VH-VL binders against q9nrl2r1430to1533. Designs and how they scored, part 35

Target 1, 104 residues: q9nrl2r1430to1533
Amino acid sequence: GGVHELSAFEQLVVELVRHDDSWPFLKLVSKIQVPDYYDIIKKPIALNIIREKVNKCEYKLASEFIDDIELMFSNCFEYNPRNTSEAKAGTRLQAFFHIQAQKL

## First folded at step 1 (VH-VL)

Design u2k (framework fv_ustekinumab)
Fold by ESMFold2-Fast, scan of step 1:
Structure u2k (fold): chain C 104 residues (1-104), chain A 122 residues (1-122), chain B 107 residues (1-107)
Amino acid sequence: as target 1 above (104 residues)
Amino acid sequence: EVQLVQSGAEVKKPGESLKISCKGSGYSFTTYWLGWVRQMPGKGLDWIGIIYPYDSDTRYSPSFQGQVTMSVDKSITTAYLQWNSLKASDTAMYYCARYPESYYDLGYFDYWGQGTLVTVSS
Amino acid sequence: DIQMTQSPSSLSASVGDRVTITCRASQGISSYLAWYQQKPEKAPKSLIYAASSLQSGVPSRFSGSGSGTDFTLTISSLQPEDFATYYCQQYDSYPLTFGQGTKLEIK
């Protein structure tokens, strides 16, 4: 735990946000524009929520941070058919995340 | 600019070993699978396999499993295709290509190397 | 294995023509299909992925359509640089398989 791990989480979230494939993950899926999303996905999450949790020191362990990022990708693949631009972006961003997570 | 540069043409005899290379540049080498495709003279394209450079995880076509070995050296952003004992039927053009996966490990080839011609004759 | 059948095997056309080539899968592959262009003595070049998504830098005269088992590549107004062999490839399941190719020749 501590300040060191929190700084590392912030750096990784910033790298994910700046990635070209982050666009489906920047904010929670709109309940108004995509109402069936919340019928299927029971634990919605996005990079803005994860970043807020990092800034509020809510992650005590690297595993908790990693679990939230993986939940975000899992939700993407559960809702979006494999051939969608969202699923394709998620696949590429997840691969990038797995490499960057070595820093944690 | 994404670029894959392959090693030069090879002329070998049956039974000899060979290792050809494919060097990636202009992208994050470990974030994409790299694939190998064979094209026999005057024929179409045959998928050999894909390798994930980050951890060297491999998927081989059943037709090529046990016949060739794929490997990578991340420090020089280079992938390899190797034969322990060449056969005349291995005569072909061999391409490497970047493989953005669509879902799981299934995908297509978006950038290709220039090819390495391998000729195996007595 | 999923078999990919292209038709025709060869086609003769003139500059300015609308050209259509087809690719048929032996079973449903949704939209997991890519198209490649290969010029003589050159590596293949990616044209289209996900059946209809144009690869960056590819001219808009190229388009892809289809889903399931039947797919089409169309060149709306053939240019001299378009004479090449075209391949389809499915990526719905392993092993990845290519069509046998369609050679586009000058009439």
Scores: ipSAE 0.000, ipTM 0.558, lowest interface PAE 16.9, mean pLDDT 88
Fold by OpenDDE, second read of step 2:
Structure u2k (fold): chain C 104 residues (1-104), chain A 122 residues (1-122), chain B 107 residues (1-107)
Amino acid sequence: as target 1 above (104 residues)
Amino acid sequence: EVQLVQSGAEVKKPGESLKISCKGSGYSFTTYWLGWVRQMPGKGLDWIGIIYPYDSDTRYSPSFQGQVTMSVDKSITTAYLQWNSLKASDTAMYYCARYPESYYDLGYFDYWGQGTLVTVSS
Amino acid sequence: DIQMTQSPSSLSASVGDRVTITCRASQGISSYLAWYQQKPEKAPKSLIYAASSLQSGVPSRFSGSGSGTDFTLTISSLQPEDFATYYCQQYDSYPLTFGQGTKLEIK
């Protein structure tokens, strides 16, 4: 990817982090707080990890970046029932992401 | 276009080591599970296992656990299947194949490599 | 392990025929069942996933049905290019397992 794409990824991550519904996704789930999380979620990811990958220019294609973001949401929905605050936040944030991703 | 291109046919002797490859292109290589399937001559398909290139997480069939090793080199979007000591019974066609979903470890294979024929004989 | 048993193991048919291949799982696998077509000296090709969903690019004469333990692959009107070996595969539980295959030959 070019500089423009990288900048776009950076900007989108910033927007995601600043979103009111980003709180479940800012960092990896604590194993202490959620002891069974990693028994269920085998590919953990969070916005801080994605941000690092962006900063390291590890995303060469928009699709790679999008896939990581989608993985992040997928993990949330896999672990959290639909009626949870986390799942609800994820639903809203994902919708926001889908809109913003169209600009990539 | 999604493509999986595997390394060429191998002719080996029992006891030799072998590492065959599968290069993915046309998709986000790191974020899709990649599997290996064995097909002995004139036989059906045997699931060997899957690997997630993102972090090299693996799932092996119990029948193949400890018999083969799956690995990846993300920098060249290539997956590997290797034997430390081949047996005649390892003679087979080996396919790599991709899951359609990026984050499910139970799936089917939507794209397949062309296969690598491994022949092990004295 | 979940055993997948296909029937028949081999089948002879003519162009234009309606062909049905069955796959039975040793235990319930919901709809986590895929079908593949393999021609001689070629890699398998995905036909059906989720028991009844047609893979992109696959002709509509192919269809899948079933849930739980009993599944069927149907070719409504057999074409010359359909003579091949067909495999079912469950992805409900580890380890993933395939049926033994059904060879569809020209009569």
Scores: ipSAE 0.012, ipTM 0.681, lowest interface PAE 9.2, mean pLDDT 93

Design u2l (framework fv_ustekinumab)
Fold by ESMFold2-Fast, scan of step 1:
Structure u2l (fold): chain C 104 residues (1-104), chain A 123 residues (1-123), chain B 107 residues (1-107)
Amino acid sequence: as target 1 above (104 residues)
Amino acid sequence: EVQLVQSGAEVKKPGESLKISCKGSGYSFTTYWLGWVRQMPGKGLDWIGIIYPYDSDTRYSPSFQGQVTMSVDKSITTAYLQWNSLKASDTAMYYCARHGDTYFDSSGYPDYWGQGTLVTVSS
Amino acid sequence: DIQMTQSPSSLSASVGDRVTITCRASQGISSYLAWYQQKPEKAPKSLIYAASSLQSGVPSRFSGSGSGTDFTLTISSLQPEDFATYYCQQYDSYPLTFGQGTKLEIK
């Protein structure tokens, strides 16, 4: 993508980061604090990594950006049981993302 | 280009407060952990801790917890290390550094370093 | 805490020599190891991360190897600007810990 596409991805990531339910997603899950996470989740990702990729112009298509955001949510639901605060936050943030992603 | 510019040398007396700064530029400041490292005169490197600038989440080395406070002002891309009451044993060079390699199940390692701030505490 | 031990503590060498510095972790750290160069009165400079990945702009004469507990930094043909103190650091677990340093001096 071009400069215009980069601006749209950056704005969306900022909106996700500012959302009340972003707390499980701001940075990679700590291997030290959650040692079994990386045995279960094979493609870890977080908003800080996605934002860095946006800033480095690593997304060539909107679909690649959307796929990384969806991977982040998929990882959340795979690791965290449905009744956890992490899974509930993920459900709400994913719904917000689906509405915002219609702009892409 | 990635740059970390630290505040100038400080000469203080025991019991005084101090706040030193580290200004980042040339990268996405809020998406990288920022770390602090102490080097006492003639000694090796001691890791103090890291702060994530977006949400001010901190991880301290146990030996520094309660002795110093890390903070950030993301609006001016600046991190701070502060002491409420300095001791002679705080005399050292203090480095800030950006942590890279966040893709590998970690907070990463110090990949770009500031020039250092010399802090001298003597009566 | 994971203890990092470097060997030797100091090393004397001549320009053109192949130099090897080792670093041992007290427990397994996979490949979460970085190497740094520090010249007198200067900040450390990142050389290698993930045990073997060369930092951008670092000359190819520097290489790293190892995994688990035993790691090596090699300088294939020592240059005058390479005389410095070298540190390893694990970033597998908190607190992050440095080795004590290896001082590379002119023979």
Scores: ipSAE 0.007, ipTM 0.630, lowest interface PAE 10.9, mean pLDDT 88
Fold by OpenDDE, second read of step 2:
Structure u2l (fold): chain C 104 residues (1-104), chain A 123 residues (1-123), chain B 107 residues (1-107)
Amino acid sequence: as target 1 above (104 residues)
Amino acid sequence: EVQLVQSGAEVKKPGESLKISCKGSGYSFTTYWLGWVRQMPGKGLDWIGIIYPYDSDTRYSPSFQGQVTMSVDKSITTAYLQWNSLKASDTAMYYCARHGDTYFDSSGYPDYWGQGTLVTVSS
Amino acid sequence: DIQMTQSPSSLSASVGDRVTITCRASQGISSYLAWYQQKPEKAPKSLIYAASSLQSGVPSRFSGSGSGTDFTLTISSLQPEDFATYYCQQYDSYPLTFGQGTKLEIK
């Protein structure tokens, strides 16, 4: 793809990645580390994947971008119990996202 | 052991309908995408699409959209590929394949394959 | 659609040879590339996924490399059972697309 000036989507992804609670979401879950993850989550997604989609201009609407981000959090909460570090991080990051998404 | 067993060879005439099957076993059938691949005689592989058995979510190749229909019967861990009206050009080997991935999102890649179903359409 | 182009379309080699097959994507696909082996009258068999990860049960003489647009499948020392047709496939975006295949024949 070409080089683009940072869009609102790109900027938001950058902010999400830089957030302290982004660590569960930076990359797809490793099957080695979590053998049953992909038996449960049918549509895995992570910030690196979303970033690639942004770079490829696959998001035509803000709603599409938001849907993927929400899917990412949904997957987290589906797999991880509420008391896990991953779920807690997800809760905080999602709250941050919702605030930032209002600027889109 | 993951296994995909497909239905037997079919000999049909143009205009006839057809539904071929692929039974999965040895894994969680509902939580892995199941795909179909066409191989015309002496040709390469053509990706048709994938279906998620849990909720029948589908992704079709544009080339096959509206030409075939994917479905599943979860109760017997079986996936189906069907035509409403066959054409001679549908003559091919059809493979089902489990799609799995630990590297990418929902699409995945065919990691286990059925033995194939030969479909011959001729007048 | 992302077009996958394999090279060569066919090649002849001898047992023990080092064989290299290339696959080029029409656009960047990161490492979302798989390789398959298909023998006559048989279903394809998964060899490599994620560009360089060896599928379980596949001999170590098979290896994959590359990222972005250019990928390579290598057989370090060709064995009699390796003569077959090989396909690459991108799964970076829908629709998933295969290369046209490379037929590896015995010299």
Scores: ipSAE 0.013, ipTM 0.672, lowest interface PAE 8.7, mean pLDDT 91

Design u3 (framework fv_ustekinumab)
Fold by OpenDDE, second read of step 2:
Structure u3 (fold): chain C 104 residues (1-104), chain A 120 residues (1-120), chain B 107 residues (1-107)
Amino acid sequence: as target 1 above (104 residues)
Amino acid sequence: EVQLVQSGAEVKKPGESLKISCKGSGYSFTSYYLGWVRQMPGKGLDWIGIISPGDSYTRYSPSFQGQVTMSVDKSITTAYLQWNSLKASDTAMYYCARRGYSSRWYFDLWGQGTLVTVSS
Amino acid sequence: DIQMTQSPSSLSASVGDRVTITCRASQGISNYLAWYQQKPEKAPKSLIYAASTLQSGVPSRFSGSGSGTDFTLTISSLQPEDFATYYCQQYNRYPLTFGQGTKLEIK
């Protein structure tokens, strides 16, 4: 296959995934490990899903992309107490995202 | 054993201050939200608020906003509910309760309750 | 605020009976509904969350159903230790709100 230059969205997703605090967000929460997660979170999302949407060019506006990323963080903070590793990681990653998103 | 143990019954007069406690043990205290619930004599349950023990983030019911203060001392895994000036209408049983880790805002663990009686 | 209304407020039943308690929300709460049991002079005990998920250690004779606005707690075969007051609670929106309670008494 051919190599394509990454779009701004693709580049940002790559940066988010590579970030040290991305581990809670890389993929959807396992139903096996957290059986009631999906009873609580109405709109689950993760970086792999967002990446897929980017790859499929489903984001027509930067705001749509940003909304999904913010939803991802919102889900984390609603589910996890603030002092948890997940919430702390989310806080740091979100801060990073906000800086990078200014480039979009 | 995972449990919440609350301080003993209180008998107070109107205008007095009060701080009751709820000690968590057997689990990671800062990994769970705590809530407070009021139950007036012979009545149902009233949600007061929630607190994040790790950073003391709080959210109060509008009915209790400004009426009580929630706090925590992480070093002794204890949560507090306090009044600056009690009213007779504050007479009730007060429960602390832990939010389930994998759930939004239901309570999976309850303290035994602290009875607060306020009368002249 | 979301109002939670239980029905009935009280009922009498016998050991072995099938008992049903209903809870209605004034607006849709999805499945963010919990049930608690409270015995006299005791703290509430969690029975069900997410409308239908049994809390760990709760006997299987307890079950919950419903979504949106109408919910049901069912005890398939009432045991002596089940006589208590039952509360529903929504956690869809702040403020969290409870039903007024249903007192289940022995006939």
Scores: ipSAE 0.017, ipTM 0.709, lowest interface PAE 6.1, mean pLDDT 92
Fold by ESMFold2-Fast, scan of step 1:
Structure u3 (fold): chain C 104 residues (1-104), chain A 120 residues (1-120), chain B 107 residues (1-107)
Amino acid sequence: as target 1 above (104 residues)
Amino acid sequence: EVQLVQSGAEVKKPGESLKISCKGSGYSFTSYYLGWVRQMPGKGLDWIGIISPGDSYTRYSPSFQGQVTMSVDKSITTAYLQWNSLKASDTAMYYCARRGYSSRWYFDLWGQGTLVTVSS
Amino acid sequence: DIQMTQSPSSLSASVGDRVTITCRASQGISNYLAWYQQKPEKAPKSLIYAASTLQSGVPSRFSGSGSGTDFTLTISSLQPEDFATYYCQQYNRYPLTFGQGTKLEIK
């Protein structure tokens, strides 16, 4: 990777946001709607936060960007049982991400 | 069990075509790139290229561009490496290897290899 | 292309020895470096990625260090099964490139 590929990070985030399975990941989980989430998940993150970090050039290494995306999926699988719509969407979106990230 | 199983050894003559295979099992086949690596007798490892099984995107080493073709058949979780016209200099062990993601963009799982011998 | 140079090309050692192998990249590659072990007539096996992270199942006697251009693989107490050829590989930029290999032989 490297910081000279920052435009590639923006392109990948846009592809993730546009994906049919992005709905659980677009914004931070609401504490009002899901009050136990923040008792279980200690490092919450979402695509809107990651996109903001990309736009502010906060990722100095490609690995930092990828780690944030992987954290997002890890949180999903930790909180949501395997048979949920959220976990199934996460599995498909993560597979898509793994393929696209290797183009970086 | 997570594994890559390659096709058996091949003995060919110069000018013949060849297609060798690499079958993945025990993991999500479309979630990982698959790479091909050549090792000539008594020599080191030489990267040929990578292919994305999900969308068939390919990236070749400049040394192998136009010399060989990578492809996949998702329905049987199998990747292929193909020559239209073999040369004696293609004699080598060929490995397929699964490429991870992120800081794990290395080859984390290797096939057993396919020995290709090209001689008259 | 990023050239990977290993040193030494071969070395002889005894069981119980501490062994170090070095790898130098012609350009900065951050920590995008992997180490592979290849035993005679066998496929390579992944040992280390991200310069210093052990692959699951790899014995703790193996360690990696370095960043940028200079990297080392260390085996703290050599075992009989460790006699093999070791390769470094950068995965920072295409084309992916391997070092020429270091053959570790019995003294």
Scores: ipSAE 0.007, ipTM 0.605, lowest interface PAE 10.9, mean pLDDT 88

Design u3a (framework fv_ustekinumab)
Fold by ESMFold2-Fast, scan of step 1:
Structure u3a (fold): chain C 104 residues (1-104), chain A 120 residues (1-120), chain B 107 residues (1-107)
Amino acid sequence: as target 1 above (104 residues)
Amino acid sequence: EVQLVQSGAEVKKPGESLKISCKGSGYSFTSYYLGWVRQMPGKGLDWIGIISPGDSYTRYSPSFQGQVTMSVDKSITTAYLQWNSLKASDTAMYYCARHRYSGYKPFDYWGQGTLVTVSS
Amino acid sequence: DIQMTQSPSSLSASVGDRVTITCRASQGISNYLAWYQQKPEKAPKSLIYAASTLQSGVPSRFSGSGSGTDFTLTISSLQPEDFATYYCQQYNRYPLTFGQGTKLEIK
């Protein structure tokens, strides 16, 4: 089940990127602007990296794709206190993702 | 390290209200959904719903919609399941479980269960 | 709603036996299938997720296979502690649904 699953991953990543709450997740956190981030977060990831992996057909299972998206959210909640705009955006985007991921 | 600790057994009469709890510890509480599962005496597992502690998003099974209310108090990392008016048919063991779609792990850690008995 | 059908509803086996339990989804769920073990008077324990991936700490005698609609849980050499009720669950679509359970009893 390769082709249809990869097409679904592409569509879902595009929907996530276009979502109003995607702003904390579009690109890797800047080491220059937020240097302590990389002391706390050991496996950084962002939507641009996930999108590239989808386009290169690097996900063999839906679980691998979903794991990368959830790692992104997990990193957000680990670094950002829960009452921050980043954490609130992450919570809403994660809920949206869980609903959309049911199509996979 | 990861623990879900539920409130103790309840014995109630029909028509009474009830609120049971599930306290999470050892993980990022807002990074996981919390699910509720009912098991009637001698029967199988029946999914009630899930709640997202971070934004209070809820998803109920159609069979439980309107019968119970799920809520959370993030300040004490606790989720709740509440009835306004109990029925004898609500007699069951109620489990909470941590839900992580990303890991293909819908319920990877479970609470010990809360036995609810509703009788006259 | 996706209906999950387990077979058999119960089976009797002896220690050392190879045991197979099956689970069928009413529609395709890819590999979003989990298996749980429940011992009397205890909470369910996660055994397998993604149809075939063992949870940490689960003995290697447990294995899962399948994709789409047909799934199998196998215990290669049954141990005394394995007598329990086993449940499959799909988590591809809401509402989440469980099979009715398979009770594994001593012969």
Scores: ipSAE 0.006, ipTM 0.568, lowest interface PAE 14.1, mean pLDDT 86
Fold by OpenDDE, second read of step 2:
Structure u3a (fold): chain C 104 residues (1-104), chain A 120 residues (1-120), chain B 107 residues (1-107)
Amino acid sequence: as target 1 above (104 residues)
Amino acid sequence: EVQLVQSGAEVKKPGESLKISCKGSGYSFTSYYLGWVRQMPGKGLDWIGIISPGDSYTRYSPSFQGQVTMSVDKSITTAYLQWNSLKASDTAMYYCARHRYSGYKPFDYWGQGTLVTVSS
Amino acid sequence: DIQMTQSPSSLSASVGDRVTITCRASQGISNYLAWYQQKPEKAPKSLIYAASTLQSGVPSRFSGSGSGTDFTLTISSLQPEDFATYYCQQYNRYPLTFGQGTKLEIK
């Protein structure tokens, strides 16, 4: 028993979630809070969903994992103007991700 | 002091083009949306759309989509609303107003309005 | 689109009166509701945002309440400068939409 070792994907997701700029991405956007979000974003995704996929070993390739992360950021930038807090956070988090993803 | 100063009244004919302006000052121009609102004579307020000056992201009312174009010139902190071909039905007062993206303070400051009259 | 319906469309009142204007949304908008005041030939002025928060400089006789679909603007004691047209506006969903307005006239 005890602590098991995290995979590279699991480790990266943990680091993303713990990042100060993860707050826009932790879970899916609330339809109640943002009623028109899903009219614009057709492939919604969030870190909790990606984490679930990692836990279920649904990613067979690093590229699949990276694609989902990039989709998450793409959705953010599609919906949010660049001067918004969400977009700014996304920009910083994406930069962090790009650095960490080099380890995959 | 936050101010939105709009261009002067316009008298135009149907078919003519027009571009009216809204200059912001006293605040970070790229940190707020600017919205446009139409008020036809003796009528209520109609939301036209909003623009993000920082990256020119726009949202239009379906009623105005394709009818007008919003733009900005960040270098002079000015927003624009333009028509390629005016109609008599475009006769109205047009207001610009500052809007926060994710706050609870929409349209907290308004321009003085630009009267547009379109007639043959 | 979310339709905003104000009631009444017009009313007459006297100085000192308590005045209530209602605004109903066709669907839930939480507290994303603003109130504006417009005097003849003047630009609208922001009064209330987040359904119940007064804009800076707005007299305390103005108040807003409500959430979801039903909202109210109240003037506790009407002053001469309060005669104007009032508009509610939802900013919960695009497109943003205004009520049709309520004209407050002198009795």
Scores: ipSAE 0.014, ipTM 0.684, lowest interface PAE 7.8, mean pLDDT 92

